# VHH binders against Bis(5'-adenosyl)-triphosphatase ENPP4 (ENPP4), part 12

Target 1, 379 residues: Bis(5'-adenosyl)-triphosphatase ENPP4 (ENPP4), of Homo sapiens (Human) (q9y6x5)
Amino acid sequence: LPPKLLLVSFDGFRADYLKNYEFPHLQNFIKEGVLVEHVKNVFITKTFPNHYSIVTGLYEESHGIVANSMYDAVTKKHFSDSNDKDPFWWNEAVPIWVTNQLQENRSSAAAMWPGTDVPIHDTISSYFMNYNSSVSFEERLNNITMWLNNSNPPVTFATLYWEEPDASGHKYGPEDKENMSRVLKKIDDLIGDLVQRLKMLGLWENLNVIITSDHGMTQCSQDRLINLDSCIDHSYYTLIDLSPVAAILPKINRTEVYNKLKNCSPHMNVYLKEDIPNRFYYQHNDRIQPIILVADEGWTIVLNESSQKLGDHGYDNSLPSMHPFLAAHGPAFHKGYKHSTINIVDIYPMMCHILGLKPHPNNGTFGHTKCLLVDQWCI
Short names: E, the ipSAE of ESMFold2; O, the ipSAE of OpenDDE; V2, 0.75 times the mean of E and O plus 0.25 times the DockQ between their complexes.

## First folded at step 22 (VHH; framework vhh_7zox_3)

Design q2 (at its last look DockQ between E and O 0.54; V2 from the best seeds 0.00; counts 0 for: pae E 6.0 > 2)
Fold by ESMFold2, look of step 22:
Structure q2 (fold): chain B 379 residues (1-379), chain A 120 residues (1-120)
Amino acid sequence: as target 1 above (379 residues)
Amino acid sequence: DVQLVESGGGLVQPGGSLRLSCVASGFTFSRYWMGWVRQAPGKGLEWVSDISRGGSTEYADSVKGRFAISRDNAKNTLYLQMNRLKPEDTAVYYCAKGTSGWPEYYYDYAGQGTQVTVSS
């Protein structure tokens, strides 16, 4: 029978939380499997882009989900909560659940991973939940395990998404030890519930499970604000996205808008699209605006001289505070192995290997993950 | 432009009550999460409570059972009922506008704040 894989994301789980907080259930999961201590994610370090990079193996410029808020000048479409299910936005790539369920005698299941309730290339996940933040982790898990255990054709790839610790990281900030300790304990209990449920249903020994995240979280402060209104009149541009990477569509001459912004703050880099650093792999898509502003870590771009952000993400992907982790357990994975780092785009070709799927062209490097896998020779 | 105007702060004895209001303009109020954040003298910002666009509420443990957040979308107004106030509740209280929802569930604007002082 073909191997099975469950991909789990706890949104906003910063890699160093593992060292700074207690996770008895997650640590037992790691002890019996593998850990990648730091996953270098893609720029910008936002939720939709990075979740799509995991399942496509592509940089944001290549898969087209370049931010959580986007504008396409050719079609005049805006990507937002009201329009995030339009296949137009998602069709520049083929996510792994589409490839998987198009195979003979296979299906895919999803509990709220970004994009799984969209008919991408006219194909929606075989079993899925429409996104609804009020649905408990337990209900999401119950649906996923029911589909893994009772579907014909069998579910061989499943996803499960949870909003924490991202939501709480925004509310409290990552430096709030009291509140984050409580939040992270709850998450560890959910991981314990996940493992227990899989064991009770007889799935644990033959299911590959990846627990990972899309990005980390950094502390914000009232002392670290960048006020755009002090540098440029709002009438000169359209704001597509604000912070910490602002996306600026000029209404007047682009060079004039750039010149008004370039000296606005020493804590913000201003790039013409052509000048965005090559290491970001963030240039070659029409949805990337003509000017972007990239705030320094922990700085917030604001309009009205006020912000109540306590934690945020979206910053430079070289920053350790933006990096998640990856842990995995199952028949494909070694036991008790720790690996320093991979790129988030490397997860896709590894998952394709585990599932016996031919990967689409992608930016990942299978060799970066070989040491995690029992069927691969590792130098 | 987004505007959030808080009112209803003041001086109150321990055990007393206050009701804060926040009148919003410059955006479609009903489409966004709203919340309250506070800053005690010499301290950082602390999340207090929020309410989703559909009316679902959450509270910090330090205020749960004592504070009640609500919204009136017809009046573009956010409220915070504060009961059994303690000296530790002394702070500037800010009304905060959130994003429209997933995956953007943080605050992007705040008002000027209203001072709440709980003193015997």
Scores: ipSAE 0.050, ipTM 0.590, lowest interface PAE 6.0, mean pLDDT 91
Fold by OpenDDE, look of step 22:
Structure q2 (fold): chain B 379 residues (1-379), chain A 120 residues (1-120)
Amino acid sequence: as target 1 above (379 residues)
Amino acid sequence: DVQLVESGGGLVQPGGSLRLSCVASGFTFSRYWMGWVRQAPGKGLEWVSDISRGGSTEYADSVKGRFAISRDNAKNTLYLQMNRLKPEDTAVYYCAKGTSGWPEYYYDYAGQGTQVTVSS
C-alpha cells in the first residue's frame, strides 16, 4: 500500500505551550510517536508564508508568499485575506500536494490549508474545502478522513488546518493563562477527536500524521507602540503591510523615506531591501518592498490610533516565542523519540521521503529529520 | 480614518458602577465585532469583553456577571456597563475594533482609552 500522510496545522501554537499547559491527548500522541520541541520558522513569521514554506521547503523569498499582505509593483496586484485566490501569487513554487497528485494512482486532499483552494501550476487538490472559518473542526476532520478512506485514486496526502490557538492568542494575549488554558484544552480535545476518528476508521496504524504549527505568539502592550505618523507623513509612502514587519513603498525618494524612518524608534530596525540581514532569507523577491521595518519582540507598529493586538506574531524568526512544534505518529516514525530543533523548511523533504516523492529544489535539509524516521540512520 | 473615542471613566468607590461609551467613526460600525480591553498599572493588556456583529457577547471570567457589553449600531456606539466594581478593575479601558480578515483575527484599532479608578 502506498504510504499516506496527514499534515495538521494548529495556527499559532507556540512551542512552549507544551511545557506550560497540559495536553493529555497530544502527549499520548507524542508518546507513541516523535516530538520536535522547537521548529524554527521562516521570516516573516506569518501564517501564509510559513504554511507555504512547510509544503514547499522554501524560504519566503523563494516561494514568493512573503507576507499575508503583498503588492506587486509590475502588475499592480494586491494579495490579502480578501484576495488570495490568484495563482499569480502561488506559482513561484510547487507545493507538495501538487507533486503528490501528479503521481500515478495518487490524489491529494485539503481542509483549508493556505493555497489548497487555488489552482497552482494549473493543478488544484482533487479534494478540498474552500476556506470558511465557520466550518467546524469536526466537519473538516470528517471530510479529510472520508477522503483518506474512500477516494479513488486514493488520497495519499492530506492537510488539515485549524485557526486556533492563533485567533485566541491575538484576542487574549499569550500571557492570559485563564483564557489560554481554556483554548488550549479545546485544542487538545480536538487532537483527541482526531485520534479517535482515525482509530474508529482503522486508519491509525497505517496513516502517518504530523501535527505542527506555523508560528508562536508574543504578548503585546500599550506601553510598546511605535507610531509611524510621528516619524513620517503618510503621503510619502504606501503601506503594504504594517506590524510587526512593515512593508514600505516610498512615494518620494527612497533615501528620504529611509532617513525619516531610520531613527523612528529604538525598538524598530529599518532596512533598505538590500540591507536586510542575510539570515532572514528575505531579499531576493520583487514582492519585498524597498523598505521594511522590523519591530522588536512585543512591540507594535501603529498608524494614528493604536492597535490592540493583545498578542501578535511576525517577528524575528530566531525568537523562541515565534517557534512552533512538530509531533508525528505513524509507521514512518519512531516511538517515544524527542528532538530539540529543526527548521520549518526541513519538513518538506521529510514528507517527500515518507511519500516516496522526488522533492523539488528546496532549502530543507533531510539530514535534520533522519532521527525521526525508522528507515533512516541517525547519526 | 478610523476613530474610536472612549468616555465615561472616572473615580468610583468599590461596589460602585460606571458606564463606558465608545463612539466609532471612519468605518461601517455594524459590520464589525467590537470589544473592550484594559491595562492596569504595571500589568499587560487584558481582554475584558467583546460583542459580535449579531450581538453575541463574551466576557472574561474576572468580569462575568458584573459587566455588560452592548452596542447601538444606529449611534455607532459601544457600551460597557460596569457594576460592582472592584479595586482590581482599576485600569485604562480601551474600545477596540475587530477585524474580520483571515488568517488574523484581532483588534486592529483602539481608542486612546478612558481611566477607571476604583478606590475607597
Scores: ipSAE 0.273, ipTM 0.706, lowest interface PAE 1.9, mean pLDDT 94
ESMFold2 (binder alone), look of step 22: mean pLDDT 85; pTM 0.874

## First folded at step 23 (VHH; framework vhh_7zox_3)

Design r1 (from m1 with Y32H T99Y; at its last look DockQ between E and O 0.48; V2 from the best seeds 0.00; counts 0 for: pae E 13.5 > 2)
Fold by ESMFold2, look of step 23:
Structure r1 (fold): chain B 379 residues (1-379), chain A 119 residues (1-119)
Amino acid sequence: as target 1 above (379 residues)
Amino acid sequence: DVQLVESGGGLVQPGGSLRLSCVASGFTFSRHWMGWVRQAPGKGLEWVSDISRGGSTEYADSVKGRFAISRDNAKNTLYLQMNRLKPEDTAVYYCAKGYSWPEYYYDYAGQGTQVTVSS
C-alpha cells in the first residue's frame, strides 16, 4: 500500500522555543522520531513564501510567491486578501499535493495550508477546507483524520496549518515569557491531542508525520522605528509592501529614488534589484520590485511614528531568530535521531522520496535529509 | 486612506463601565484582525484585546473577565465593553488594524480616545 504523510505547520514557531520552554508532548514525539534543531528558511521570512517553499522545494524567486503583498507590473495584478485565490499567483510552481493526487489511486487533503484552496494548474486539493481562522484545531484535525481514514481513492498526502504561535508572537513579542509560556503550553497540548487522535484511529503506526514551521519571531520596539516619510516624499514611489522588507516601485527615475533612500537609516539596507545579495536567491522574478529596503533585526519600517508591532518576522534568513525547527515520526524515519540543520527547501525532495513521487526541478538537496530516513545509507 | 476613529472615552468612577467604538474606513474591515491597545501616561503601548475575522477573541490577563471585544462587520465597527474599571485602566485607547491571514500583527492605529478612571 502506498505510504502516507501528514505535514503539520505551527506558524511562527521559533527554533529556540524548544530549549527555552517545556514541551512534554512534543519531546515524546521527538524521542520516538527525529529532530532537526534549526531549519534555514528562505528570504523573505514571511508566511506565504515559506509555506510554498516547503511544498515546492523552490526559492521564492522561482515559485513566484515572493511576499505576502505583491504586484505584477505586466498584468497589473495585486496579491492581497481578496486576490490570494487567483491561480495566476500560484501557477509558477507545482506543489506536492498536485503531483500526489495526479498519481493513480491517490488523493490529497488539506486543512488550510497556504494555497490548498486554490486550483493550481487547474487542480485543487482533493479534499480541503476553505481558509477560515475561526475554525478550531480540533475541527481541522477531525477533518484531516476523517479523510485519511475514509477516502476513495485513499488520501496519501495531507496538510494541517495552525496560526499559533505566530499570532501571539506578533501581539506580545517573543521576549514576553509569561504570555509566550501560556501560548506554547497550549500548542504542546494540541500536539498531544494530535498524537492521541492518530493512535485512537489506528493511524499512528503507518502514517509519517512531519511537524514544522515557516519562520521564527523577533522582538520589536517603539524605539526601533525607521520613518520613511522623513527621507522621501511618498509621492515619488508606490509602496507594494512595507516591513521589514519594503518593496518600492519608483514613480520617478529609479536612481533618484534610490539616492533619496540609501542613507535614510543605518538600520536599513537599500538594494537596487540587481544588487540584492546572491545568498538571498531573491532577484529573478518580475514580482520583486526595482528597490527593496531590508530592516535590521527588530527594526520596523513605518510611514509615520505609529507602529503597534511587538514581534515580527520577514528579516534576513541568516538570523537564528527567523529559523523554525522540524520534527518527524513514522515508518520512514529513524527513532531518537537528532540533526543540526537543513534548508527549508530540502523538505520537498524528502517528502517526494517518502511518497514515491518524482520531484519537479527544485532547489532542495536530498542528501541533506537522508540521515533522517531508515531506507538511506548514512555515514 | 485607512481611517480608524475611536470614540466613547471619558471620565468614569472606579467600578464603572464604558463602551468604546471604532469606525473603520479605507480598507476591507471584515478581512482583518482588529484589536485594542492602550498607552498610560509615561508608559509604552500595552496590548489589551483582539478579535479575529471570524470573531475569536483574546484578552490580556489584566482585563480578562472585565472587558469584552466585539465587532460588527456590516457597520465596519469594533467595540470594547469595559466593566469594573480600575484606576490602572487609565490610558489612551487605540483601535488597531491587523493584516488578514497569514499576518497577525497590527500596522495601523487610530488617534485614540482617553479613558480616565478616577474618583
Scores: ipSAE 0.000, ipTM 0.343, lowest interface PAE 13.5, mean pLDDT 90
Fold by OpenDDE, look of step 23:
Order: sequence, then structure tokens, then C-alpha cells
Structure r1 (fold): chain B 379 residues (1-379), chain A 119 residues (1-119)
Amino acid sequence: as target 1 above (379 residues)
Amino acid sequence: DVQLVESGGGLVQPGGSLRLSCVASGFTFSRHWMGWVRQAPGKGLEWVSDISRGGSTEYADSVKGRFAISRDNAKNTLYLQMNRLKPEDTAVYYCAKGYSWPEYYYDYAGQGTQVTVSS
């Protein structure tokens, strides 16, 4: 039988939650599998970009999902939460479910993973759920496991997405121990449900499962605001994305806009597109605007309106608070093995290996995950 | 442009009551969950309460049983009834607009209204 892989994402699960809270179900999962303690995600550290990086192995500049909100100056198209289904935005890369879907005797399934409800390269997952936040985890899990168990051709790759603990992180702030404890307990219970469901269906021993996340969360405050209106007139630019990484489209001379912003706050770095640090791999895409503003950790870029985010993400991907984790279980993985760090783009070549797929060109390094796999030599 | 205008704050003695109102404009109020957050002097932002589109409510433990959030979609108004107020409830209270998918957070808030509970 062909290998099967379920990729699960709990949005906004900061890596250090594992150290600061109890996860009996997840720990059991890890005990019987592997753990990567820290996953360095891609800049910007937002949901759509990072989820697409996981399944493409590409930096944001390469796969073209460079933010949750985007603008293409040539086509005048906008990308947002309410407008994310145009293949135009996704077609700069080939996600793994498409690659898998195109193989013989294989199909893919998805429960609300970003991009899975879009025909990418004229291919859409054989089974998918449109995003609906009202749909319970249980229902998503039931559909995914049903497809994994009963589909013809068989589902060999599936994705499952859940909005927590990201939503709660934003709502409560990651430093709210009381509320976050409650939320994280629920997450752990969901993991328990996942494991139980797989066992009940007889999938547990044969299914490879990866549990990961796209980013972490940092604490915000009203005391850490950067008001752009104090620095530049709104008429001088179009705002494409706001915080913590603002994308600025100048309406006047770019240099003038830059000069007005460059000293706006000591807690914000202002970059011309060509001067964006190389380490971000966030330059070589037309969807990246001419000027970007990057707030320091915990700072929020605002206009005259006040933001009441208690937690946020999207910051420098080198910040530990932005890093998620990865755990995995199944026949492809060792048992009881822990690894310190990988890059989020490294997940893709690993998944391709597990599934026996030829990976598209990507930025991942298979060597970084070799020690997680039973069929690889680990030096 | 999104606007949230809070009112109803003031000075009250411990055990007293206040009712906050927030008038929303610039967006479809009924399509958004709404909430209240507060910031006490020298403290960070604290979530107080929220209400879903359908009217489901949630409260911080610190205010549960004392505060009641409600909404009038016809009036684009959010309310916070605050009873049995305590000195520790002293804060600037902000009305906040909920944002959903792909993230859940308050993307806009008003300027706030000062609530002071003191003898």
C-alpha cells in the first residue's frame, strides 16, 4: 500500500507552549513519535504564507503568497480573507497535494488548509472542505479520516487545519496564562480525539501524521503602537497590509514616502524593497510592495484607529515567539526522537520523501529532517 | 472608515453600576463579533467580554457574573452593563470590532471610555 500522510496544523501554536503548559495527549503522541522543538518559519510570519510554505517548501517570494493581504499592481487584483480563491495568487507554486493528486492511484483530501479549495494549476484536491470557522474540529476530523479510509483512489495525502490557538492568542494575548491554559487544554484534547479516531479506524499504525503550526504569537499592548498618520499623510500612499509588517504602495515619489517613514519610530524598520534584508527571502516578487515597514516584536502599526490585538504575529521570523513546533508519528518516523530545529520549508521535501513523490524545486533541505525518518541514515 | 465610539464611562463608587455603549459605523455591524477590552493603569490590555454574531457571550473570569455584554444590531450598538463594580475594574474600556479568518482578533477599537471605581 502506498504511504499515507496526514498533515495537521494548529494555527499559532507557539513552540514554547510545549514547555510552559501540559499536553498529555500531545506528549504521548510525541513519545511514540518525533518532535522538532522549534521550526523557523518564513517571513512574514503570517497564516497564508507559512501554510503555503509548508506544502511547497518555498520562501514567500517564491511561492507568491507573500501576505494575508496582497495587491498586484499589474492586474489590480487584491488578495484577502474574503478574496483568496483566485488561482492567480496560488499558481506561482505547486503544492504537495496537487503533486500527489496527479499521481496514479492517489488522491488528496483537505479540511480547510489554506489554498486547498482553489484549483491550482487546474488541479484541486479530490476531497476538500471550504473554509468555515463554524465547522467543528470533530466534523473536519471525521471527514478527513473517512476520506483516508474509504476513498478510491485512496487518499494518500490529507491536510487538517484548526484555527486555535491563534484566535485565542490574538484575543487574550499569549501571556494570559489562565485563558491560554484553557485553550491549550482544548487543543490537547483535540489531539487526543485525533489519535483516538485514528485508532478506532485502524489507521494509527499505518498513517503518518504530522502535527505542526505556521507561527507563534507575541504579546501586544496599547503602549506599543506606531501611528503612521503621525509620520505621513495617508494621501501619499496606499496601504496594502498593516501590522506588524506594513506594505506601502506610494502614491507620490517613493523616495519621499520613504523619507517620511524612515524615522517614524525607533521600533520600526523601514525598507525599500531592494533593501529588504536577504535573510528574509522576501524581495523577489512583484507582489511585495515598494516599501515595507517591519515593527519590532510586540509593536503594532496603526493608523488613527486603535488596534486591540492582545497578541499578534507576522514579525521577524528569527524571533522565538514566532516559531512553531513539529511533531510526527507513523511508520516513517522514529519513536522517541527529539530534534532541536528545522526550517519550515524543510517539511516539504520530507513529506515528498515519505509519500514517494518527486519534489518540485524548493528551498527545503532534506538533510535537516533525515534524523526523523527510520529509513534514513542519521549522522 | 471604521469608527467605534464609546460612551457611558465615569466615576462610580464600589458596588455601583455603569452601562457602556459603543456605536459602530463604517462596517456591517451584524456581520462581526464584537467585544470589550480594558487597560488599567500600569497594566496591559485585558480582554473583558465578547459577543458573537448570533449573540453568544463570553466573559473574563474577573467580570463573570457582574458584567453583561449585549448588542443591538438595528442600532449598530454594543453594550456593556457593569454591575457590582470594584476598584480593580478601573480602566479605560475599549469597544472592539472582531475580525475573523484567517485570524481572529480585534482589528479596530474606539478611543475608549474611562471607568473609575473609587470610594
Scores: ipSAE 0.283, ipTM 0.705, lowest interface PAE 1.6, mean pLDDT 94
ESMFold2 (binder alone), look of step 23: mean pLDDT 85; pTM 0.873

Design r2 (from m1 with G98D; at its last look DockQ between E and O 0.63; V2 from the best seeds 0.00; counts 0 for: pae E 15.0 > 2)
Fold by OpenDDE, look of step 23:
Structure r2 (fold): chain B 379 residues (1-379), chain A 119 residues (1-119)
Amino acid sequence: as target 1 above (379 residues)
Amino acid sequence: DVQLVESGGGLVQPGGSLRLSCVASGFTFSRYWMGWVRQAPGKGLEWVSDISRGGSTEYADSVKGRFAISRDNAKNTLYLQMNRLKPEDTAVYYCAKDTSWPEYYYDYAGQGTQVTVSS
């Protein structure tokens, strides 16, 4: 039988939650599988970009999903959560479910993973759910497992997405131990449900399962605000994305806009596009605006509106608070193995290997995940 | 433009009650989760309660059983009934509009209304 892989994302699951809270179901999952304690995600550390990086192995500048909100100056198109269905935004890369589905006797399934409800390169997942936040995890899980179990051609790659603990992290702030404990308990219970469902269906022993996340969460405060209106008139630029990484499209001379912003706050770095640090791999795409503002950790960029964010993400991807984790279980993975760190783009070549797919050119390094796999030599 | 206007705050003795109101405008009120947050002197923002589009409610442990959030979509109004008030409930209370996926945060809040609980 061809290998099968289920990729699960719990949005905004900060890596250190594993150290600070109890996860009996997840820990059991890890005990029988592998754990990567920290996953260095891609800059910017937002939902759409990082989820696409997981399934493409590419930095944001390469796969073209460079933010949750984007603007293309040539086509005048906008990308947002309410406008994410245009293949124009996704076609700069080939996600793994497309690669998988184009193979003989294989199909892909998806439960609300970003981009899975869009025909990319004229290919859409054989089975998918349109994004709907009101759909329960149970329903998503039931559909995914049904497809994994009963489809012809067989589903060999599936994705499952859940919005927590991200939503709660934003709402409560990651430092709210009381509320986050409750939320994370629920997440652990969902993992329990996942495992139970797989066992009930007889999939547990043969299905490879990866549980990961796209980013972490940092604490925000009303005391840490950067008001752009104090630095520059709104008429001088168009705001494409706001916080914590603002994308600025100047309406006047770029240099003038830059000069007005460069000293706006000691807690914000202002970059011309060509001066964006190389380590971000966030430069070589037309969808990146001429000026970006990067707030320090925990700082929020605002206009005149008062932000009530208690938690946020999108910051420097070198910050531990932005890092998710990865756990995995199945015939491809060792049991009881823990690994310190990988890059989020490393997941793609690993998944391709597991599925026997030829990877597209990517930024991942297969060598970083070899020790997780039973069929590889680990030094 | 999104506007949220809070009212109903004031000075009350411990054990007393207040009812806060928030009138929303500039957006389709019924399409969004709404909530209350508060900021006590010298403290950061604290989530108090929220209510879903359909009327599901959640509360911070500190206020559970004492506070009740409700909404009237026809009036674009959010309410917070506060009973058995305690000195520790003293804060500026803000009505807040929630965002949708993938950004789950309160993107707009009013100017707030002062609640002071003191003997």
Scores: ipSAE 0.297, ipTM 0.679, lowest interface PAE 1.6, mean pLDDT 94
Fold by ESMFold2, look of step 23:
Structure r2 (fold): chain B 379 residues (1-379), chain A 119 residues (1-119)
Amino acid sequence: as target 1 above (379 residues)
Amino acid sequence: DVQLVESGGGLVQPGGSLRLSCVASGFTFSRYWMGWVRQAPGKGLEWVSDISRGGSTEYADSVKGRFAISRDNAKNTLYLQMNRLKPEDTAVYYCAKDTSWPEYYYDYAGQGTQVTVSS
């Protein structure tokens, strides 16, 4: 039988939650499989970009999903949470579910992973759910397991997305121990339900399962606001995205806009596009605007509003607070192995190896993950 | 032009009740999560409650069981019923437009309404 893989994301699951909270079910999953303690994600550390990096192995500048709000100067198109279905935005890369479906006698299934309800390269996941945050984890899991058991051609690659702990991390902040403990206990129970369901259906021993996340979460505060209106009038620029990485399209002389912004706050870095640090791999795409503003950890860029986020992400990808984890179990993986770190782009070539797929050109390094796999020499 | 207008605050004794209202305009109200946040004098902003597009509710532990959030999509209005009020509930209460997926945070808030719980 061809190998099968289920890729699961719990959005906003900060790596150090594993050390600071109790996860009996996830720890049992890890004990029977592998753990990568820290996954270094891509800049900016936002949900759409990092989920697409997992499934393409590409930096954001290469796959074209560079933020949750975007503007393409060549085509004059805008991307937003209400305008995310145009394949134009997604077509700069080929996600793994498309490559998988092109193989003889294979299908893909999706329960709300970003992009799986879009026809990318005229190809949508063979089985999918349209995004709807009101659909329970149980319903998502029911659909995925039904498709894994009952599809012809067989589903060999499936994705499952859940909004927590990201949603609660935004609401409470990661330092709210009382609320985050309750939230993370619920998530551990869902992982227990996942494993038990796979065992009851006879899938557990022959299905490869990856549990990972896209980013972490940092604490925000009313005391850490950067008021952009105090430094520059709205008429001088178009705001494409606001916080914690603002995307600025000048309406007047670019140097004048830069000069108005460069001393706005000691807690914000202002970059001309050509001056964005090379380590971000965030420069070579038309959707990256001429000026970006990068807030320090825990700082929020606001306009003239007094609103404040309680927890947030999107910051510098070198920050440990932005890093998720990866755990995996299945016939492809060792048991009881721990690895310190990988890059998030390394997940794609590993998944292609497990599924027997030829990877598209990508930024991942298979060697970084080969020690997780039973069929590889780890030297 | 997003606008949020809070009302219904006032002075009440401990154990009393208030009902806050927030009238929204400038966006499609039914498409968004809505919420309440509060700020006591000299303190930071504290999340209170959210309500989803479909009416599902969540509450901070400090108010759970005492406060009830609701919405009327036909009237573009968000409500907060506050019962068994305590002195520590004294704050300016802000109505906020919540973000949709993929992230949850408050992009906009109104001018607020003062709630004072004192004998």
Scores: ipSAE 0.000, ipTM 0.270, lowest interface PAE 15.0, mean pLDDT 89
ESMFold2 (binder alone), look of step 23: mean pLDDT 86; pTM 0.882

